# Ledger of designs, part 4: VH-VL binders against Cytochrome b561, DM13 and DOMON domain-containing protein At5g54830

Target 1, 109 residues: Cytochrome b561, DM13 and DOMON domain-containing protein At5g54830, of Arabidopsis thaliana (Mouse-ear cress) (q9ffu6r31to139)
Amino acid sequence: SSLIGHESEFKMLQHQLRGVFTVVDDCSFRVSRFDMLSGSEVHWWGAMSSDFDNMTNDGFVISDQKLNQTFKNSSFIVRLLGNVTWDKLGVVSVWDLPTASDFGHVLLS

## First folded at step 21 (VH-VL; from P4 with heavy chain A35V Y105H, light chain D31N Q97S)

Design V3
Fold by ESMFold2, fold request of step 25:
Structure V3 (fold): chain C 109 residues (1-109), chain A 121 residues (1-121), chain B 110 residues (1-110)
Amino acid sequence: as target 1 above (109 residues)
Amino acid sequence: QVQLQQSGPRLVRPSQTLSLTCAISGDSVSRNSAVWNWIRQSPSRGLEWLGYTYYRSKWYNDYAVSVKSRITVNPDTSRNQFTLQLNSVTPEDTALYYCARGTRHWAFDYWGQGTLVTVSS
Amino acid sequence: QSALTQPASVSGSPGQSITISCTGTSSDVGNYNYVSWYQQHPDKAPKVLLYYVSNQPSGVSSRFSGSKSGNTASLTISGLQAEDQADYHCSSYTSSSTLVFGGGTKLTVL
């Protein structure tokens, strides 16, 4: 994918979310210096755009990594689910399901 | 205008299951940004959040630690309602029970009228 | 006994301002802004007055305002009126228990 090597910082919106996002290969990305206060049912979330209606109605889980804890200056690799490819993603968000809330995101296009 | 209408028995014997229903008008139990809660109130404990259900491509629940082993909250999309079941009740479960809609800011903006449930023999 | 501490009662005279406190910890009021306030008249369901510390839903009087400092949130009622006599509850998201309420405060208008 042409996105390999793409690097950007998360836009912080809630829960003190910070970090650097890097596309590593066709099925994974790296998160570096990741900070987040815990939420309720928090997922790696993908959508075509970051607007509220698109995120809530057409967004989807992109990894089975568990995010229901507090993170402090953490770094790790996140693997995409097998049915997820980079060409289906305009945004990667840290998303809380019960509140339908974007804690922060990166734009891929 | 959203309205929550509660129904269910007012008297339950110890060790039995307390069951209450909350019917929704002006909204959908399966709306992709809604959360549906049960809360109870007693003189000794005040207001106490019990649990919720919500739909995000599938159904999710969460429950307060104090009741987690005994509680179930179930949606019913056909009737546009959700239910509380609390198993193995004791007199300590005597309370005024409310259903409520949750917001994105963890607030409760619409409440049912309340159902006083007495647990006694 | 409650996860959030409120005074059991407060009182004031018509026209005065009163403040009700809601004290938690860094796991709720301190680090999150998910504080809400509810007014409850006798035999009625609670009604949300404020959410997200200080935001006011439509139809709620501007006499109700909210703030927080450290681990303590505050509800201020200005221009106190007889109909303000009620119970007042705070609530918050908490990282340890999802949602918690204060013990409630009975406001008496003298």
Scores: ipSAE 0.554, ipTM 0.877, lowest interface PAE 2.1, mean pLDDT 92
Fold by OpenDDE, fold request of step 25:
Structure V3 (fold): chain C 109 residues (1-109), chain A 121 residues (1-121), chain B 110 residues (1-110)
Amino acid sequence: as target 1 above (109 residues)
Amino acid sequence: QVQLQQSGPRLVRPSQTLSLTCAISGDSVSRNSAVWNWIRQSPSRGLEWLGYTYYRSKWYNDYAVSVKSRITVNPDTSRNQFTLQLNSVTPEDTALYYCARGTRHWAFDYWGQGTLVTVSS
Amino acid sequence: QSALTQPASVSGSPGQSITISCTGTSSDVGNYNYVSWYQQHPDKAPKVLLYYVSNQPSGVSSRFSGSKSGNTASLTISGLQAEDQADYHCSSYTSSSTLVFGGGTKLTVL
């Protein structure tokens, strides 16, 4: 039932968001071939489901890494904040906070 | 570099409230990579985690089931400290109380000096 | 939550290798790798030896190693030394967003 080793591609929604998501361990994931056009205040975002109401009302920042730049074929590891566990995440999203916009996400369930 | 300094009464009467403070130096109570915990130790119960507070865009608290109904862990950003409040104490709450910093991996890497709190009439 | 299960005591001679087990449930040790080990000498606060099952903080001897299988985590101390005589505690994160400790193990170096 562990998500460790799970790999999937981001679903692109906005800003030409592309990439591969890989769960590395209980508290980190890797993104590879990551593309994204810059937004306003862009965060790694977590929620139980990808619907707009859940994303906006129950979503939360899952990393202290801000994504306030354009990415081109980038690869890096993202460390989750404390008390963020995979069993609490149904969705990992690239989320623009001011506009409440999902640039793209992966579904974990 | 990181230091936790505990303070508070060491004697509490039954049914009263146990209150302790943990002053933080070398770190911030609002740091995104830290969790601020209270732990107690007794010969009968060993080490027992009681609860924590931490900040991740907002404040979070969680408590052990054994004390959940009686415990409050509060941060104080102005003084860079956090406190423990345990209501309606009984002799079973007699223990050596520690504050401790938790890491992102839920390990406790810095501890206070400990405070022996005795619940007695 | 209930305490993780550790043996009450273990013993070994200098130079030997000993292992301390920490058994939990599918809601803690079995569910997460957020398992830590601590060494505690008399009248001292616990000191973290391992975090995330097998990772060593800076300054911790390589003689301390950790592993996990199923609901049981293990601490191994190789090349046992007199100063290793202490109490050892395990802890784990739980699915209830809480922490839990083991009952502790007293290690005697013969």
Scores: ipSAE 0.333, ipTM 0.842, lowest interface PAE 1.5, mean pLDDT 94
Fold by ESMFold2, look of step 22:
Structure V3 (fold): chain C 109 residues (1-109), chain A 121 residues (1-121), chain B 110 residues (1-110)
Amino acid sequence: as target 1 above (109 residues)
Amino acid sequence: QVQLQQSGPRLVRPSQTLSLTCAISGDSVSRNSAVWNWIRQSPSRGLEWLGYTYYRSKWYNDYAVSVKSRITVNPDTSRNQFTLQLNSVTPEDTALYYCARGTRHWAFDYWGQGTLVTVSS
Amino acid sequence: QSALTQPASVSGSPGQSITISCTGTSSDVGNYNYVSWYQQHPDKAPKVLLYYVSNQPSGVSSRFSGSKSGNTASLTISGLQAEDQADYHCSSYTSSSTLVFGGGTKLTVL
């Protein structure tokens, strides 16, 4: 994918979410210096655009990594689910299900 | 306009199950940005959040630690309602029970009228 | 045994401004902005006045305002009126994914 090597900082919206997002290969990305206050049911979330209706109605889980904890200055690799590819993603978000809320995101397009 | 209408018994004996229903009009229990809550109020404890249910591709629940072993909150999509079931009640469960819609900011923007439930023999 | 501390009562005269405090910890009011305020008249369900610290729902008077500093949130009522006499409750999200309320404040309009 032409996105390999793409790097950007998460836009913080809620829960003190901070970090650097880097596309590593066709099926994974790295997060660095990741901070987040805990939420209720928090997932790595993908969508084509960052508007609320698209994120809520057409967004989907992109990794099975659990985010139901507090993170402080953490670095790790996130593996995409098998049917998820970079061409399906305009946005990667940290998303809380009960509040239907974007804690923060990166734009890929 | 959203309205929440409650129903259920007003007197329950100790050790029995308290069951209340909240009927929704003007919204859907399965709306993918809503959370449906039960809250109670008593003179000694004030307002106390009990638990919720919500739909995001499937149904989720969470409950307050104080009641987690005894509580169930269930949706009923066909009737557009949700219920509270509290097992093994004691007189300490005597309270005014409310259902409420939760928002994206953990606020309660619509409330039912309240049901005063007395637990006594 | 409230997780959030409110004064038991406050009073004010018509036309004055009054402030009701809601003090928690870094695990709720301090680190999260999920603070809400509710007005409750006798025999009525609570009514949301403010959410997300200071946001005002449609149909709520602009005389109600909110703020937060450290672990304390504040509800300010300006231009106090007789109908403001009621109980006032604060609430906050906690780091354990639960919701807690203050003990409530009885406002008396003199």
Scores: ipSAE 0.461, ipTM 0.854, lowest interface PAE 2.6, mean pLDDT 91
Fold by ESMFold2, look of step 21:
Structure V3 (fold): chain C 109 residues (1-109), chain A 121 residues (1-121), chain B 110 residues (1-110)
Amino acid sequence: as target 1 above (109 residues)
Amino acid sequence: QVQLQQSGPRLVRPSQTLSLTCAISGDSVSRNSAVWNWIRQSPSRGLEWLGYTYYRSKWYNDYAVSVKSRITVNPDTSRNQFTLQLNSVTPEDTALYYCARGTRHWAFDYWGQGTLVTVSS
Amino acid sequence: QSALTQPASVSGSPGQSITISCTGTSSDVGNYNYVSWYQQHPDKAPKVLLYYVSNQPSGVSSRFSGSKSGNTASLTISGLQAEDQADYHCSSYTSSSTLVFGGGTKLTVL
């Protein structure tokens, strides 16, 4: 994928989300210096674009790795679900289900 | 205009189940950005959040720790309603019960009219 | 979870400004901006005045304003009017993914 090596900072929107996103291979990315205040039902979320309707109506879970805690300056690798590929993603977000809220995202353009 | 209309019995005997209904007009119980809450108010505890239900491809619930073992919040898409069931009530559960719509910022922007439920023999 | 602390009562004269405090901890008011304020007249349901610390919903008077410093959020009511006599409640989201309310404040307009 032409995205391997892509690096960007999360756009901070809520829950003090910060960090650096790096695509490491065809099925994983790294987050570095990751900060987040805990939310209610928080997922790694994928969508084609970052607008509210697309994120809410057409977004989907991209990893089973849990975000059920507060993170402070954490670094780790996130594995994509087996049916998720980089060509299906314009956005990677940290998404809270009950509020339908984007805590922060990166654009993969 | 969003309106929440409550119904249910006002007297419940100890050990029975308290059951209340909240009918929604001007919005949908399954709207993908809404959260539907129950909150109660008593002189001793003030306002107390009890729990919610919401739809995001499937139904989700969460409940306050103090009632989690006894509470269920049930959606009803066909009637555009949601219900509260609180099992094994005691006089401590006597309160004014409200349903409320939750926002993306955890605010409660529309409230039902309230139902005073008395738990007594 | 943590209770939010509000003064039991406050009073003011018409035209004055008053401030109602809502004190929590770093696990709620301190770290989260999900602070809301509600006005409740006798025998009525609460009505949201402010959310996200300081945002006003449509139809709420600009006389109501909000702020936060540390673990304390504040509701300020300027230009007090007789109709402002009511109970006022704050709420916050918590790090345990729950919602909590303050004990309420009775505002008396003298």
Scores: ipSAE 0.566, ipTM 0.879, lowest interface PAE 2.1, mean pLDDT 92
Fold by ESMFold2, fold request of step 25:
Structure V3 (fold): chain C 109 residues (1-109), chain A 121 residues (1-121), chain B 110 residues (1-110)
Amino acid sequence: as target 1 above (109 residues)
Amino acid sequence: QVQLQQSGPRLVRPSQTLSLTCAISGDSVSRNSAVWNWIRQSPSRGLEWLGYTYYRSKWYNDYAVSVKSRITVNPDTSRNQFTLQLNSVTPEDTALYYCARGTRHWAFDYWGQGTLVTVSS
Amino acid sequence: QSALTQPASVSGSPGQSITISCTGTSSDVGNYNYVSWYQQHPDKAPKVLLYYVSNQPSGVSSRFSGSKSGNTASLTISGLQAEDQADYHCSSYTSSSTLVFGGGTKLTVL
């Protein structure tokens, strides 16, 4: 994918989310210097655009690696689910599912 | 304004299924930021959360461990309501049952009027 | 999952401040700010007083305040009034994706 090597910082919206997002290959990305206060059921979330209605109604889980804990200055690799490809994603969000809340996101372009 | 109206029987015999309905006005059971809960209250145990349902592209449920094997909470979008089914009841299930709306902060901001259910032979 | 621990009763005189505690574990109150407080008068449904530890819904008096330290959340009622006589309940989200309540506290205004 032409996105390999893409790097950006998460746009913080809630829960003190911070970090750097880097596309590693066709099936994974790296997160570094990651901070987040605990949410309820927090997922790696994908959508075509970052507007609330698109994220809520048409967004989807992009990894089975859950974020149900506090993170402080953490770094790790996140693997995309097998049915998820970079061409389906305009945004990657840290999303709390039951509260329908965007903790922060990166835009892919 | 949001209102939650409960209905269902007030007397249930042991081993039967307790079935309650919560009708919603002023909101939608499928609203993408709401969570719909059942809670009961007894003098001996106080308030006890039982379970919820919510819609986020599909329906989700979770239940309290104490009742998980016997409980089902189901939405009904066509009637804008949700139901509680509690199987195999005993006198220990005698309680005042409430439905309640959960907020984005896991608070319960609207409650039904309560239904006192007695489990007795 | 497991009940949160509250004192069974507290009392105070008009004008005093009182505090009601709600003690959980690192799997609920200690890990989450999803802690709420409810006031319940006789024969009425509970009414939310505070959410997210300390936030007040519209129409709730500033005499009600909340805080959290470690595994214990606290509700403080300042300037105690006769109308404050009621039952008070705390709740928390848990790491098992469930909600739990405290046992409740009966407040008597002397």
Scores: ipSAE 0.327, ipTM 0.812, lowest interface PAE 3.4, mean pLDDT 91

Design V3
Fold by OpenDDE, fold request of step 25:
Structure V3 (fold): chain C 109 residues (1-109), chain A 121 residues (1-121), chain B 110 residues (1-110)
Amino acid sequence: as target 1 above (109 residues)
Amino acid sequence: QVQLQQSGPRLVRPSQTLSLTCAISGDSVSRNSAVWNWIRQSPSRGLEWLGYTYYRSKWYNDYAVSVKSRITVNPDTSRNQFTLQLNSVTPEDTALYYCARGTRHWAFDYWGQGTLVTVSS
Amino acid sequence: QSALTQPASVSGSPGQSITISCTGTSSDVGNYNYVSWYQQHPDKAPKVLLYYVSNQPSGVSSRFSGSKSGNTASLTISGLQAEDQADYHCSSYTSSSTLVFGGGTKLTVL
């Protein structure tokens, strides 16, 4: 089944990350009411599962947008990189690369 | 305002390498919303996608299975163009070759003028 | 990957509505909405008619519409006109990060 239209809230883990995730189309998602305290090198991160081993070893950057700032009630659309499709993603995470830290994520079916 | 201008030999001998160039104007080969493709057309096989190159924080390349072992699509940022290299050609590679710009939705919105390449001894 | 399946030819009279099908698999048409349709007149490069199943680029007549169900995408041309006589091609993105075209359909306006 298609994930288009799927909406969920981010699970907060670190840096007071909050927000709503919405799949817009096959290559983009919307983030609304997005809060996040700045990290080191923060990216939109994708993986098949949210466990630490999978996130660290098999995860990858899914957008060219860098999240290297503090966000407060922000709303924007995120475009996926080429070759990134929803069927290859079980998790979308706000991931701090240097510290291998999951600030928060959404689980995709 | 985007234009694609193709160039290259129209006759290639069997076992040689087919080489074509697609010069881009009105756009950038490194633009994050574009994909640069090679497509060929023949009466027997219709339209056949061959491969692409595009930049999204890094360069991506993928090729059709039918030519994967013989094909290379390379960008040239300095000249704002991209090239096709097809090795070890046979008469089956005779076709009208197009370069084309792909959109974020994987549709081809701009095409080159086409280059008929004949593989013959 | 094999080409998407299109009827070899279709025909219709002026004013009629015709539909061209494009059948793929669960790895392409059935998996993505990255389905496009192209019109090609003799000695011309293909022209995009629809992208993302049913979206029309600027300058394309509203007579062209698209839909998708399962592994089959469809192009519908309403109010058929003589100028619509051409070849029509579908394409789809695939799960292998590649593109694939259909075999093409020759439309004859009677």
Scores: ipSAE 0.359, ipTM 0.849, lowest interface PAE 1.4, mean pLDDT 94
Fold by OpenDDE, look of step 22:
Structure V3 (fold): chain C 109 residues (1-109), chain A 121 residues (1-121), chain B 110 residues (1-110)
Amino acid sequence: as target 1 above (109 residues)
Amino acid sequence: QVQLQQSGPRLVRPSQTLSLTCAISGDSVSRNSAVWNWIRQSPSRGLEWLGYTYYRSKWYNDYAVSVKSRITVNPDTSRNQFTLQLNSVTPEDTALYYCARGTRHWAFDYWGQGTLVTVSS
Amino acid sequence: QSALTQPASVSGSPGQSITISCTGTSSDVGNYNYVSWYQQHPDKAPKVLLYYVSNQPSGVSSRFSGSKSGNTASLTISGLQAEDQADYHCSSYTSSSTLVFGGGTKLTVL
């Protein structure tokens, strides 16, 4: 099955993260109504599962876009890096690297 | 099998523009899983990454700070190649230039044959 | 951005194990696992040995292994062979969406 067109809301965990996640094509997704309080060094993060061990040890940056700011009802398209493909992602997270913190995520499986 | 074939002048005068082309075979410059890079090598500076271009619904570029103001990396979908343009060259730009394909882990798995470019009056 | 720091040269005898370090900053090696290692013989393009710190591409000898701690990545070559004599380069993705190489290390097999 294809994830294209898949839409879900972010699960809020920290920093008042809110928003809607939509898969646009094989290499990009859209976020809308995106809210987030700034962290230290925040990135779009990918992993196979959302558990802490997997997120920390096997997770990776999936976009060049840095999220080092406060967002208020923002909407934008995010491009995936290199060979990052949806079949290799079980979760997309807003991840703070220095604190190894999941601000919020969507489950793709 | 992926192959990268480089071409372009090997001698450039100071203040002129260095131009190189990397022809791709066995892959597409517009492939969503590829990143196309330029790298140079010299005895004094070792390997130096210069910049890349890649397609993800649209084209993206990023460049090394050291050459950002002078460099352009452009794709050519019609010829399945990508190019390097480095403006206002100086002798410090003398180096062996490589094009290379990048993977999802930002590793370079295929390289061109290299082009020695000498900047001299 | 500055290059990653590698020792200029290392040496070892056949059968020995050697380690090459690659030290960056919190903006590159310390921030990502996108660290790669390359082997380069004279008049040849670099060949990827390791990607993502410790992963081996197909066709690469198991004698090459990698690790990372803090801002320093390491390449270990076990069972050193004469054919291993070459230059070795590390690279890393950076927080600025760029790539950076190390200064390179010349490995001599005695």
Scores: ipSAE 0.023, ipTM 0.698, lowest interface PAE 5.1, mean pLDDT 92
Fold by OpenDDE, fold request of step 25:
Structure V3 (fold): chain C 109 residues (1-109), chain A 121 residues (1-121), chain B 110 residues (1-110)
Amino acid sequence: as target 1 above (109 residues)
Amino acid sequence: QVQLQQSGPRLVRPSQTLSLTCAISGDSVSRNSAVWNWIRQSPSRGLEWLGYTYYRSKWYNDYAVSVKSRITVNPDTSRNQFTLQLNSVTPEDTALYYCARGTRHWAFDYWGQGTLVTVSS
Amino acid sequence: QSALTQPASVSGSPGQSITISCTGTSSDVGNYNYVSWYQQHPDKAPKVLLYYVSNQPSGVSSRFSGSKSGNTASLTISGLQAEDQADYHCSSYTSSSTLVFGGGTKLTVL
């Protein structure tokens, strides 16, 4: 993937979401200096665009990792689900499922 | 603990529809980390991936180009199974058919017992 | 879509090391590390040996290793044993969201 090595900061929207996103390989990314106030049911979320309709109707969970806690300057690797590839993702978001809320995201396109 | 049990006719006439079922035990057809596949094998063509179905907020399907116009892979959440439908079969569709679970790395870790399907008049 | 290219057959003596190649394109093997290897004995379903190029599932011997360069993945079997005689298949994810297998390789232990 041409995205390997790509690095960007999360755009903060809610819950004091901060951090750096780095594509490690074709099936994982690194999150560093990650801050987030806990939500309800928070997931790594993927979609082709960041608009609300696309995020809600066409978005999907991209990792088994649940983000149901507060994070303070955390760093970790996130592994994508098998059917998820970078070419299918225009946006990677920290998404609260019950409230359909984007806490923050990175744009990959 | 995961088991795939195949069922369906082993003899199909040309131009008819090949139908197989794969019953899942120890896992869920709608699990977000699984992909449910059909694969066939013959001496002339080797292993051939046919298609899959998986659930990620909604159901998705993809098929091999060689059978795309004739194939349907459907999930059945009520029975925790998925099916294969291959229309307009010819003798070239004679093969040993497998259902298989795909992992997060697109590897097939669990396989059905296989079903030899013969297409002949 | 075309199958990945494998040698039809390879052979080796017990204790030797052999390598099986799997050549694809920039749309599959060359684009992803989603390359897997399978061992298949007669009248058995394929068994996964390696996933994601070089990772071994639990229970698989360390004698099986994998690598990839460009559009070609390789399976290496060291310390060849009689029970290694089988068919070996590679597979890869593709940019079309599909899977593709190689043609298979018959390994004979002399």
Scores: ipSAE 0.331, ipTM 0.844, lowest interface PAE 1.6, mean pLDDT 94

